# VHH binders against q86w26r167to484, part 7

Target 1, 318 residues: q86w26r167to484
Amino acid sequence: SLVVLQGSAGTGKTTLARKMVLDWATGTLYPGRFDYVFYVSCKEVVLLLESKLEQLLFWCCGDNQAPVTEILRQPERLLFILDGFDELQRPFEEKLKKRGLSPKESLLHLLIRRHTLPTCSLLITTRPLALRNLEPLLKQARHVHILGFSEEERARYFSSYFTDEKQADRAFDIVQKNDILYKACQVPGICWVVCSWLQGQMERGKVVLETPRNSTDIFMAYVSTFLPPDDDGGCSELSRHRVLRSLCSLAAEGIQHQRFLFEEAELRKHNLDGPRLAAFLSSNDYQLGLAIKKFYSFRHISFQDFFHAMSYLVKEDQ

## First folded at step 1 (VHH)

Design c9 (framework vhh_7ubx_2)
Fold by ESMFold2-Fast, scan of step 1:
Structure c9 (fold): chain B 318 residues (1-318), chain A 122 residues (1-122)
Amino acid sequence: as target 1 above (318 residues)
Amino acid sequence: QVQLVESGGGLVQPGGSLRLSCAASGFTFSSYWMTWVRQAPGKGPEWIATISSGGDTMRDDSTKGRFTISRDNAKNTLYLQMTSLKPEDTALYYCAKDLGYEDDSYFEFDYRGPGTQVTVSS
């Protein structure tokens, strides 16, 4: 069968899609229905060295020794989760490729049209703006809308995040009084960012709680919590400024080249190898042919946009 | 306080051209993806084009040859250049603030403007 999971940017579609794979693996979801469930990040498809079904399966399995022939023997027992179909619509990549679909994008279109593995099951996540490009490829699909955390789920998240009930109540009250912040917390990942920021403020005993007024303020609050200036006057502030400038430079390079995954060598080029890296960047190992490569990405794509904007404001000098 | 104000709409003959503008204030315009959306009477909203903070664009194939999205970060202004207008382009056009490459992006339509009416008729 084919299911389209649609929702606005940041509604947790990727988190839900990844959770479905884990729940299947533990026997909680679709017990006995599928032999294999493949998670395909559309943003990462561009990293495939060869645009063949075999290479896609090797990448999904993390193993170039995966038994492709055996896997493909019963296509009706396969589920592909194509995460972020809207990523296949990026015009900058088309300009670089002389305005044609890449072989990787072509392969995914063949899967969606059911020309390749016609009896397999597909789950496709997408932003609404790409739905008009997706629908002509579909014959009959079920559509599911994701809204993110409900008000009750946001309240429960705050209660579970904070061990102290009074802190949880205070944090949630602050969030509820700010429409932008409250709306943003529909996204589980942003809910974590907001809770982490508030916990950091409370643990430091900070009394001044100026709530964010816009998305830039939310990210600045996070940056201030996890990349604070040292109060010992000098070396630590220079270190902070260096890391901030490097993050801005990395983000600018990513935006310029429409890239969201960075190799370790690129981080080294920008002098980004400290313990503060984990607060802003996540890493994953990918099996590309015979090589295992580590790639980094901003924890939230909005960090890349934020740091790119800041790149015009951050000075080389003190 | 976030504000988006569209302008440039009006009555135009088939085959004519219009340039729409969206003046943004109350946020760091250059940090956000911006989108043009239209809604015709009795129909749902239709995405036309999105432009990233870096200037990369995504456009609907049905309007790709006729409409061009652009931005001027120094002026905090988003533009939609419309050519070869057809009666079916008659709609309310509005701009919207968006952050998103993917699901973990912050907003989609964090705010949208009141719109500017485009009417294509003889």
Scores: ipSAE 0.000, ipTM 0.137, lowest interface PAE 15.1, mean pLDDT 70

Design d1 (framework vhh_8cml_1)
Fold by ESMFold2-Fast, scan of step 1:
Structure d1 (fold): chain B 318 residues (1-318), chain A 123 residues (1-123)
Amino acid sequence: as target 1 above (318 residues)
Amino acid sequence: EVQLVESGGGLVQPGGSLRLSCAASGRTFSSYAMGWFRQAPGQEREFVALISWSGGYTDYSDSAKGRFTISRDNAKNTVYLQMNSLKPEDTGVYFCAADLYYGSWEYSEYDYWGQGTQVTVSS
């Protein structure tokens, strides 16, 4: 069978997908149904040395030598979880662009089209914007929508985030009175951004008189929280503007070339120090052949989209 | 499911050393990337160190680089954090966390957490 799990960025699709793997491994999900369950990050699949099914299986099995022949003996007992279909990366080459896929992306498309392992089960997570690219590959799929936090879950999140109950109540009251903020907090990542911003304001004894009017205001509040004017001990707002401009440049390049993983050298090209920008970028180490290599990505794809949009509004210095 | 139990915390003087251990239950430990996070009173949980599922890849926060070493023993289902040259700023509750195959600098990405062990650095 094939299930498509869709939802906006940060709605917990990846968390749910990973939990499904763990619940299967402990025997609580699909008991006796599958012999193997493979978690595949679409963002990271381009890091495979070869676009072969065997290489994908070795990568998914980790430090153990995978018995490929045994695994493939009963394909109907396999489940592949393809996480983040909207984050599939493509090489920037005209010839490959005309084909629409890199070799590694082609493998995933063959699985989705049922040309490879046609009897296996698939779970695919994606943002709705990529659904039009996914739908032509599907023959028969069940769709599940992830909406994020319910109203009760948002209330509980605020209560859990703040140590002080009165601050929690005040923060939640401010958010409830602003429909844009309240609806945005349906996304767990945005909920954290909003709580972090409000906590900072209340700790400074400032009254929040003007609340964000749109998603841009929410992200600007986040940027203000994590890029203070004295980031590196400077007294100028110029250092904040430089970092913001560099993040916008990185995001724009990523969107233009359909890239979501960045090497440290690429960050340096944009004058970015990855470890110093943990609020915006996450990193993971990978072994590629005989080398250990670090890759960075935006915390959520929404950050990459936001900074890309902001690249049109940020004025470059003379 | 993986259950995590931390140990090795305590009171130590500035410049001292501590070794934290995180024991995991279950046959799937070797498939998990492991992270150490800490939380000081009134602050958010912050990244300290991570080690990949194979043990071949590690990363550290800027404050931990050169002073802390993360390691794992997959045969014993245990991950360790060796902390040297401890400073008062290192005081906090240290948590062990597990994430399937992929580590992260962000605590919200981890699926399983220990209860934490208190580390206090004071004279």
Scores: ipSAE 0.000, ipTM 0.085, lowest interface PAE 25.3, mean pLDDT 75

Design d10 (framework vhh_podentamig1)
Fold by ESMFold2-Fast, scan of step 1:
Structure d10 (fold): chain B 318 residues (1-318), chain A 118 residues (1-118)
Amino acid sequence: as target 1 above (318 residues)
Amino acid sequence: EVQLVESGGGLVQPGRSLTLSCAASGFTFSSYYYGWYRQAPGKQRELVAAISGGYTLYADSVKGRFTISRDNAKNSIYLQMNSLRPEDTALYYCAAWDYYGSRELDYWGQGTQVTVSS
């Protein structure tokens, strides 16, 4: 079978794809259906010297004990997750054209068209704009849309987030009265940030008189909720500044090196405890072939940009 | 902060061996894939060898002659080049990228010249 998972930027398609590999490895997804699940970053494929299937598997698989020939013996028990087809198309096809090669000679195109390993299963993630280039390669595919929340879905999200109906109604009323905030809640991650902030305010008995007017204000409100100043200890504000500075340093290093995933050792380098920063960082175990590694990322794509921007304010102690 | 420092290049006669090394600093070494690229005058830069966790990849022109390896304790990767040929003459680059990669590599070294001549 072949499934296309499509959605706009920021909908969490890559995170979902990687979580599927982990859930398969732990036995919670597709139990007994696949012997191997290969995560293939479409960006990564353009770096390969040779578009042979065996070389792709050598690249993706972390365990030298499992021979590729044996893996390929039962193609119907293989799942390939092709992540980010939209990223692959333009630069890869232009590079092939530059070398006088046809884009249709690509290994990925042969897999998608079912010319290579026709009985294997494929999951492809892409942005909608790239679907025009993907559709000619498909025989028959099931499409799953990861859209932003409709107005009805936003209302349902607030009702599901809050266990108390009065709190849910109050929070949604506050959001609806702010057009910018209401539109921002089309993005599930922003909706979660907004609900978390409002719940924190309500639990502390605070009256919300002013609402955020832009994305920066939304993130500032969230940070204030989950890293509030502590007024009882002499070093409580210093502790908050230390955590903020460390998050800013992590974000800046990630932006500088175009990285969005961090190992626990990298968090420790910045004096960060991943599990205790669950409000800002999400952890996932990612499968690299047959090896499993834990990585941390900012919970929302905009958090890394936000903390990077804030790095100039936090580094200047005044 | 992040550095890839290459060494081991030089002039060598055909049929001899040479080992290139690349020392990495400023990041978590085990989190990255590593590769060796080369570029001869007038030609495009090409991948020579790459190493992921448990697997290695080689260009057809060097299979059986070159061996890529890594030493996580020393934060280094190596390219052992045996049975060198004049066509192996090129500037050799060390490169590193994270496990999920990108069209563009995260880091490149400055390059080290290998010349195979009698």
Scores: ipSAE 0.000, ipTM 0.169, lowest interface PAE 17.3, mean pLDDT 69

Design d2 (framework vhh_vobarilizumab_d1)
Fold by ESMFold2-Fast, scan of step 1:
Structure d2 (fold): chain B 318 residues (1-318), chain A 120 residues (1-120)
Amino acid sequence: as target 1 above (318 residues)
Amino acid sequence: EVQLVESGGGLVQPGGSLRLSCAASGFTFSSYWMAWYRQAPGKGRELVAGIYSGGSTSYADSVKGRFTISRDNAKNTLYLQMNSLRPEDTAVYYCARDYGYLGSWAFDYWGQGTLVTVSS
């Protein structure tokens, strides 16, 4: 079977895909159904020198001597997760049925068209815009959308977020009057950020006179609400700039090493055990098949990318 | 390029001991979570033991108290000390790297494997 998972950037597609690999490895997802699950980052696979099926398997196994014959013994017991199809180069125009793609793209196209390993299972994640390149390769696929909030769902979210009905009505009215904020709130994570920011403003008795103009401004409004420049002592004797630098350093380390979950010891290494931490990081218990362990993550996927980008600006400002 | 090379497998009698090693190269070993998997003939792969970048460890119930996972970051090497071996421990043992993206055993690389046979 073939399933396409689509949604805009920042909707959690990559996190969901990676969690599926974890859940399979721990026996929680598809127990006994697959012998091998291969995670293929489309962004990274474009760096491969060779792109034959054996080379893709060698890449996934990290070994040029991977047991290809054993792996391919029962193709119906294989799952390939192709993460970020939109990262692949646009196919060349095909007028005479010739190969106009790089070898890497050609191999993935053969897998998607079911010409190679026709009985294997595929999960593909992509942004909607890339569907025009993907759809010609599909025969029968189940499309799963990570849908944004409808207008009615946005209204319900605001009503559920605020305990006080008057606060909910006021916050939603402010958002509706700003077309950029209203459209941005289609993304559940951004909707939460906007509600948190407005709640902070209302708790301080501030009138919301200046509204964010784009997604960067929305994140900066959130940061400003919970780490205001004049509240230097609010973080266990740490200044706003110290906490911000620590969050940027944690985000940069996570991106450098492809890590989104952090142990408590790693937070301590970055001196992130003071107040205000809960505004930016969440903690969850994860079962890794063997034990339950607590990990911290940035509250929203976009936060890690945002703080990484901000690490340069904060360093220059000092 | 990432490489994981296992060694130390062999034939042992029940109750014996073996130490497996995995030599890692092509990445910053100390920053990644590492694990040992095994696959018995005709069966699927199962997670045996894991070690986090911070040094915390986790074990399958079937091997708790008998196996010890450890790492030497200076040598870029992962170890599995196996004591009180049983016939049911017979399998090919694989070294695996956690990509670090989720930090929850989302593996992206496995080694070639090393065979462990426990038989009289």
Scores: ipSAE 0.000, ipTM 0.223, lowest interface PAE 16.6, mean pLDDT 69

Design d3 (framework vhh_7ubx_2)
Fold by ESMFold2-Fast, scan of step 1:
Structure d3 (fold): chain B 318 residues (1-318), chain A 120 residues (1-120)
Amino acid sequence: as target 1 above (318 residues)
Amino acid sequence: QVQLVESGGGLVQPGGSLRLSCAASGFTFSSYWMTWVRQAPGKGPEWIATISYGGSTMRDDSTKGRFTISRDNAKNTLYLQMTSLKPEDTALYYCARGYYDSWGYYLDYRGPGTQVTVSS
């Protein structure tokens, strides 16, 4: 069977996919149905050296001695979780003469089209924008839409964030009356930013007259919340502008080269301090053959899109 | 040069209260988020609370009912009011410049700390 989990950036699709692997491994999910469950991060598949099924299996198992023949003995007992199909689609991608799809990406397409391991089960996560590229590959799929926090979960988050019940109720009321903020709070990270901002406003005794009207306003509130002020009020804006410019440059270069993972050297090239930017960039150690290598990625995929859009406004593309 | 100096620690009996202070110098205190962190012997640092330059606070759930962070920008001073102290609150308490959030903490300077010992 084939199931597509779709939802906006940050709605917990990756967390759900990873939890499914863990629950299967502990015997809680699909007991006795699958012999192997493989988690495939679409953004990380670009790191594979060759587009062969054997190499994908070695990578998923973390072992070049993985028993490929035994694993493939009963394809109907295999589940592949393809996480982040939208990350195979790049904004501003030009079809170069004779380029086509990369071999790594074509392997995933063969799995989805059922040309490779036709009886295996697939779970695919994606943002809705990539459905136009995914749907032609599907013969029949079940679609599940993930929205992040339910209305009840958003209410619970506000109650847990504020220790004062009156502040929690007031903050939630303000958010509920603003459709843009209410919808945005489906994303837990944005929910935290909004709560932090409202707490500050209420503590200063201010009436919230101007609320974010679009995604850019929300991301600017996030950036302002997470970048610490510098030592001089006048220099604070310049220091933040430099960090924002560097993030925009990194995002633009990543999109230009169709990459979402960055090495430490690339961060240094853009004068970025990874640990200081943990609100915007996450780091993970990846097994590449016998080596372990650290890569950075934008913590939320929409940050790369946002900073790239900002790069046009500040003319970061040279 | 940035300096943070904590004071107000000492020996207190279980159920007692203490108020810690942190005197900041060498930077524009009113422009920075400030944090209290503690470290017990043989354990890693534990975040307690963060306060924004405007006074908005984030607190650890395990202590938020007993500890209150505040600041006085006119005096360049950060405070931690501790009530209902328990033996497990025994630690070196230090203030730090920076903030903590759901993705991590971003601290660049800290003081030498003030010792709090809760014992009968």
Scores: ipSAE 0.000, ipTM 0.104, lowest interface PAE 19.9, mean pLDDT 70

Design d4 (framework vhh_7ocj_1)
Fold by ESMFold2-Fast, scan of step 1:
Structure d4 (fold): chain B 318 residues (1-318), chain A 120 residues (1-120)
Amino acid sequence: as target 1 above (318 residues)
Amino acid sequence: QVQLVESGGGLVQAGGSLRLSCAASGFTFSYYAMGWYRQAPGKQRELVAAITWGGSTRYGDFVKGRFTISRGNAKNTVYLQMNSLSVEDTAVYYCAADYFGSGYYDFDYWGQGTQVTVSS
């Protein structure tokens, strides 16, 4: 069977997909249905050593000695979770530089088309705009739409985000007083951005006098909180404007080259300090053969889109 | 179509300076990484300098401190200011462009090149 989970950026598709893996592993979800459940992050598929099914299985298991022959013995007892199909496709519809699918991306397309392991079960998460690229690959699929937070779920999220009850109450009151901001928090990713921004303001002893009016304002508030004005004036630290331009450059390059994971060396070549930019970039260690490499990604997928969009505003050399 | 046209090359004495310009057309310049490569007789083409669409720069070890790359998005032009030139800088200089590129690897589009000759 093949199920497509669709929802806008930040609606919790990845969280739900990972939760399903954990629930299956503990026997709570699909008891006795599957022998193996493989979680495949579409943005990480580029890290595969070879464009072969065996390498994909080694990657998913974290073990180059995984018993591939045994695993593939009953393909109908396998579930592949392909998380973030939209990340295989460029966000841009118009492309000035043409590129075909990589061999590793082609492997996933063969799985989706049911040419490879035709009896396995597939669960695919994607943003709605990528459906036009996905649907031609599908022969038959069941669709599930992931909705955002209810009003009750937003209240619970604020309570869970803040460990201090009084901070949670203050943050939620600020958000509730702004109808636009409150509605925007239906999107879990935006809810996290808003909570992070408010926590940052409160920890720095700042009074929140103006509230965001739209998504751009929300991101600008977050950027302003975690990327303060240039206090350096000539030291080795990067200026705020240069850091913003570099983040935009990194985001645009990632979108153009279908790259969502960045090596530390690549950040340094863009004059970015990964640890100093923890508010915008997440890091994870990945085992590639016998080596462990640290990769960075934008903390939320909407950040990469936002910084790319901001590049249109910061396009002059002045 | 994408076009890159170099200018500013010529003959100069060792220790002198030259400024190369590359005028771009046929694309949205502000989204391209721009680079300068050079090729001397009998040598492979090598990267001299590159600038990303965001303004980050990188230079070949042999030109650091002497050359400066910059871009004027309003004029769709990239510049290479070459100071303290030596005979070893004699080469044909090529302008290159890469869409949203990092400026570190292969470029998609190339100009015709402009000759720079440094005499002793």
Scores: ipSAE 0.000, ipTM 0.105, lowest interface PAE 18.0, mean pLDDT 72

Design d5 (framework vhh_podentamig1)
Fold by ESMFold2-Fast, scan of step 1:
Structure d5 (fold): chain B 318 residues (1-318), chain A 118 residues (1-118)
Amino acid sequence: as target 1 above (318 residues)
Amino acid sequence: EVQLVESGGGLVQPGRSLTLSCAASGFTFSYYAYGWYRQAPGKQRELVAAIYGGSTLYADSVKGRFTISRDNAKNSIYLQMNSLRPEDTALYYCARDFYSGWYEFDYWGQGTQVTVSS
């Protein structure tokens, strides 16, 4: 079977996909149904040494000696999770007409079109905008929509976040009265940011909070939560602004060159410390031939989009 | 329309240096990453060096001896090869990486022969 899991950036579809792998491994999900479950990150597939099914299986297993012939003996007992199909498709690619699909992307397309391993099961996660590119590849698929937090789930989150019921009620009331905040809280990570920010305001005894008026204000609240001021007080705004400007430059350069992965050298060029920016960037080690190299990526594609948009606002301060 | 044309190959003695050039035309050069591949007789094509913006990658066999560079103003990629060895004898190809990543190249040149022999 083929299931498409769709949702906006940050709605937890990657978390759900990873949880499905873990639940299968522990015997909680699909007991006895699959012999192998392969997790494929679409943004990382470009790092495959070759565009062959055998290489994909070695990569997923973390073992270049994996028994490919045995694994493929019963394809109906295989599940492939293709996480982030939208990461394969960039709007700029459509403007570069002289490129066809890369061989690595073509392998995934052959799986989706059921030309390779036609009896295997597939789970594909994607943002809704990429459905236009995915639909031509599908013959029959079940669609599941991940909408993020429902209205009830948002209310429950606020109740569980705050120890004091009155603080929870006040925070949720503030959010409900602001359409931008309310909609943004569909994203669990943003919901946490908003709650953390409001808790800080309430602990300072503030009676009325000046609420965010747009998505930029919410993003800046996120930055302030995960990139707090230095202990020396007066330098905090300038320090935050410098890191923000550097993240914006990295994001803009990535968009211009259609990059999802950045080397440590790229981060150093922008005066960024990857490990200290774990709220914004994730890292993985990749084997390229005989070399092992570390790459960074924005934790969500939406972060790269947000920082790119912010690059104009930060430059205007100049 | 899209063209990559290698030059600078030839016969050279062991221990000497040689610079390969690749002239690109028919597209906006600065948008892309580039790589140099080589293929010796009876062997598969091997990635030697790659450049994306200011970042470079080298195969272990050439690390410390070869340097890849780019000149956006001249629409050109270069491979500076120092301390050449007979094992470096191969046909060298320039390739354009349209998408960000390693080993993902969509256009190739015709190649330039490098022979290291006395």
Scores: ipSAE 0.000, ipTM 0.110, lowest interface PAE 19.9, mean pLDDT 70

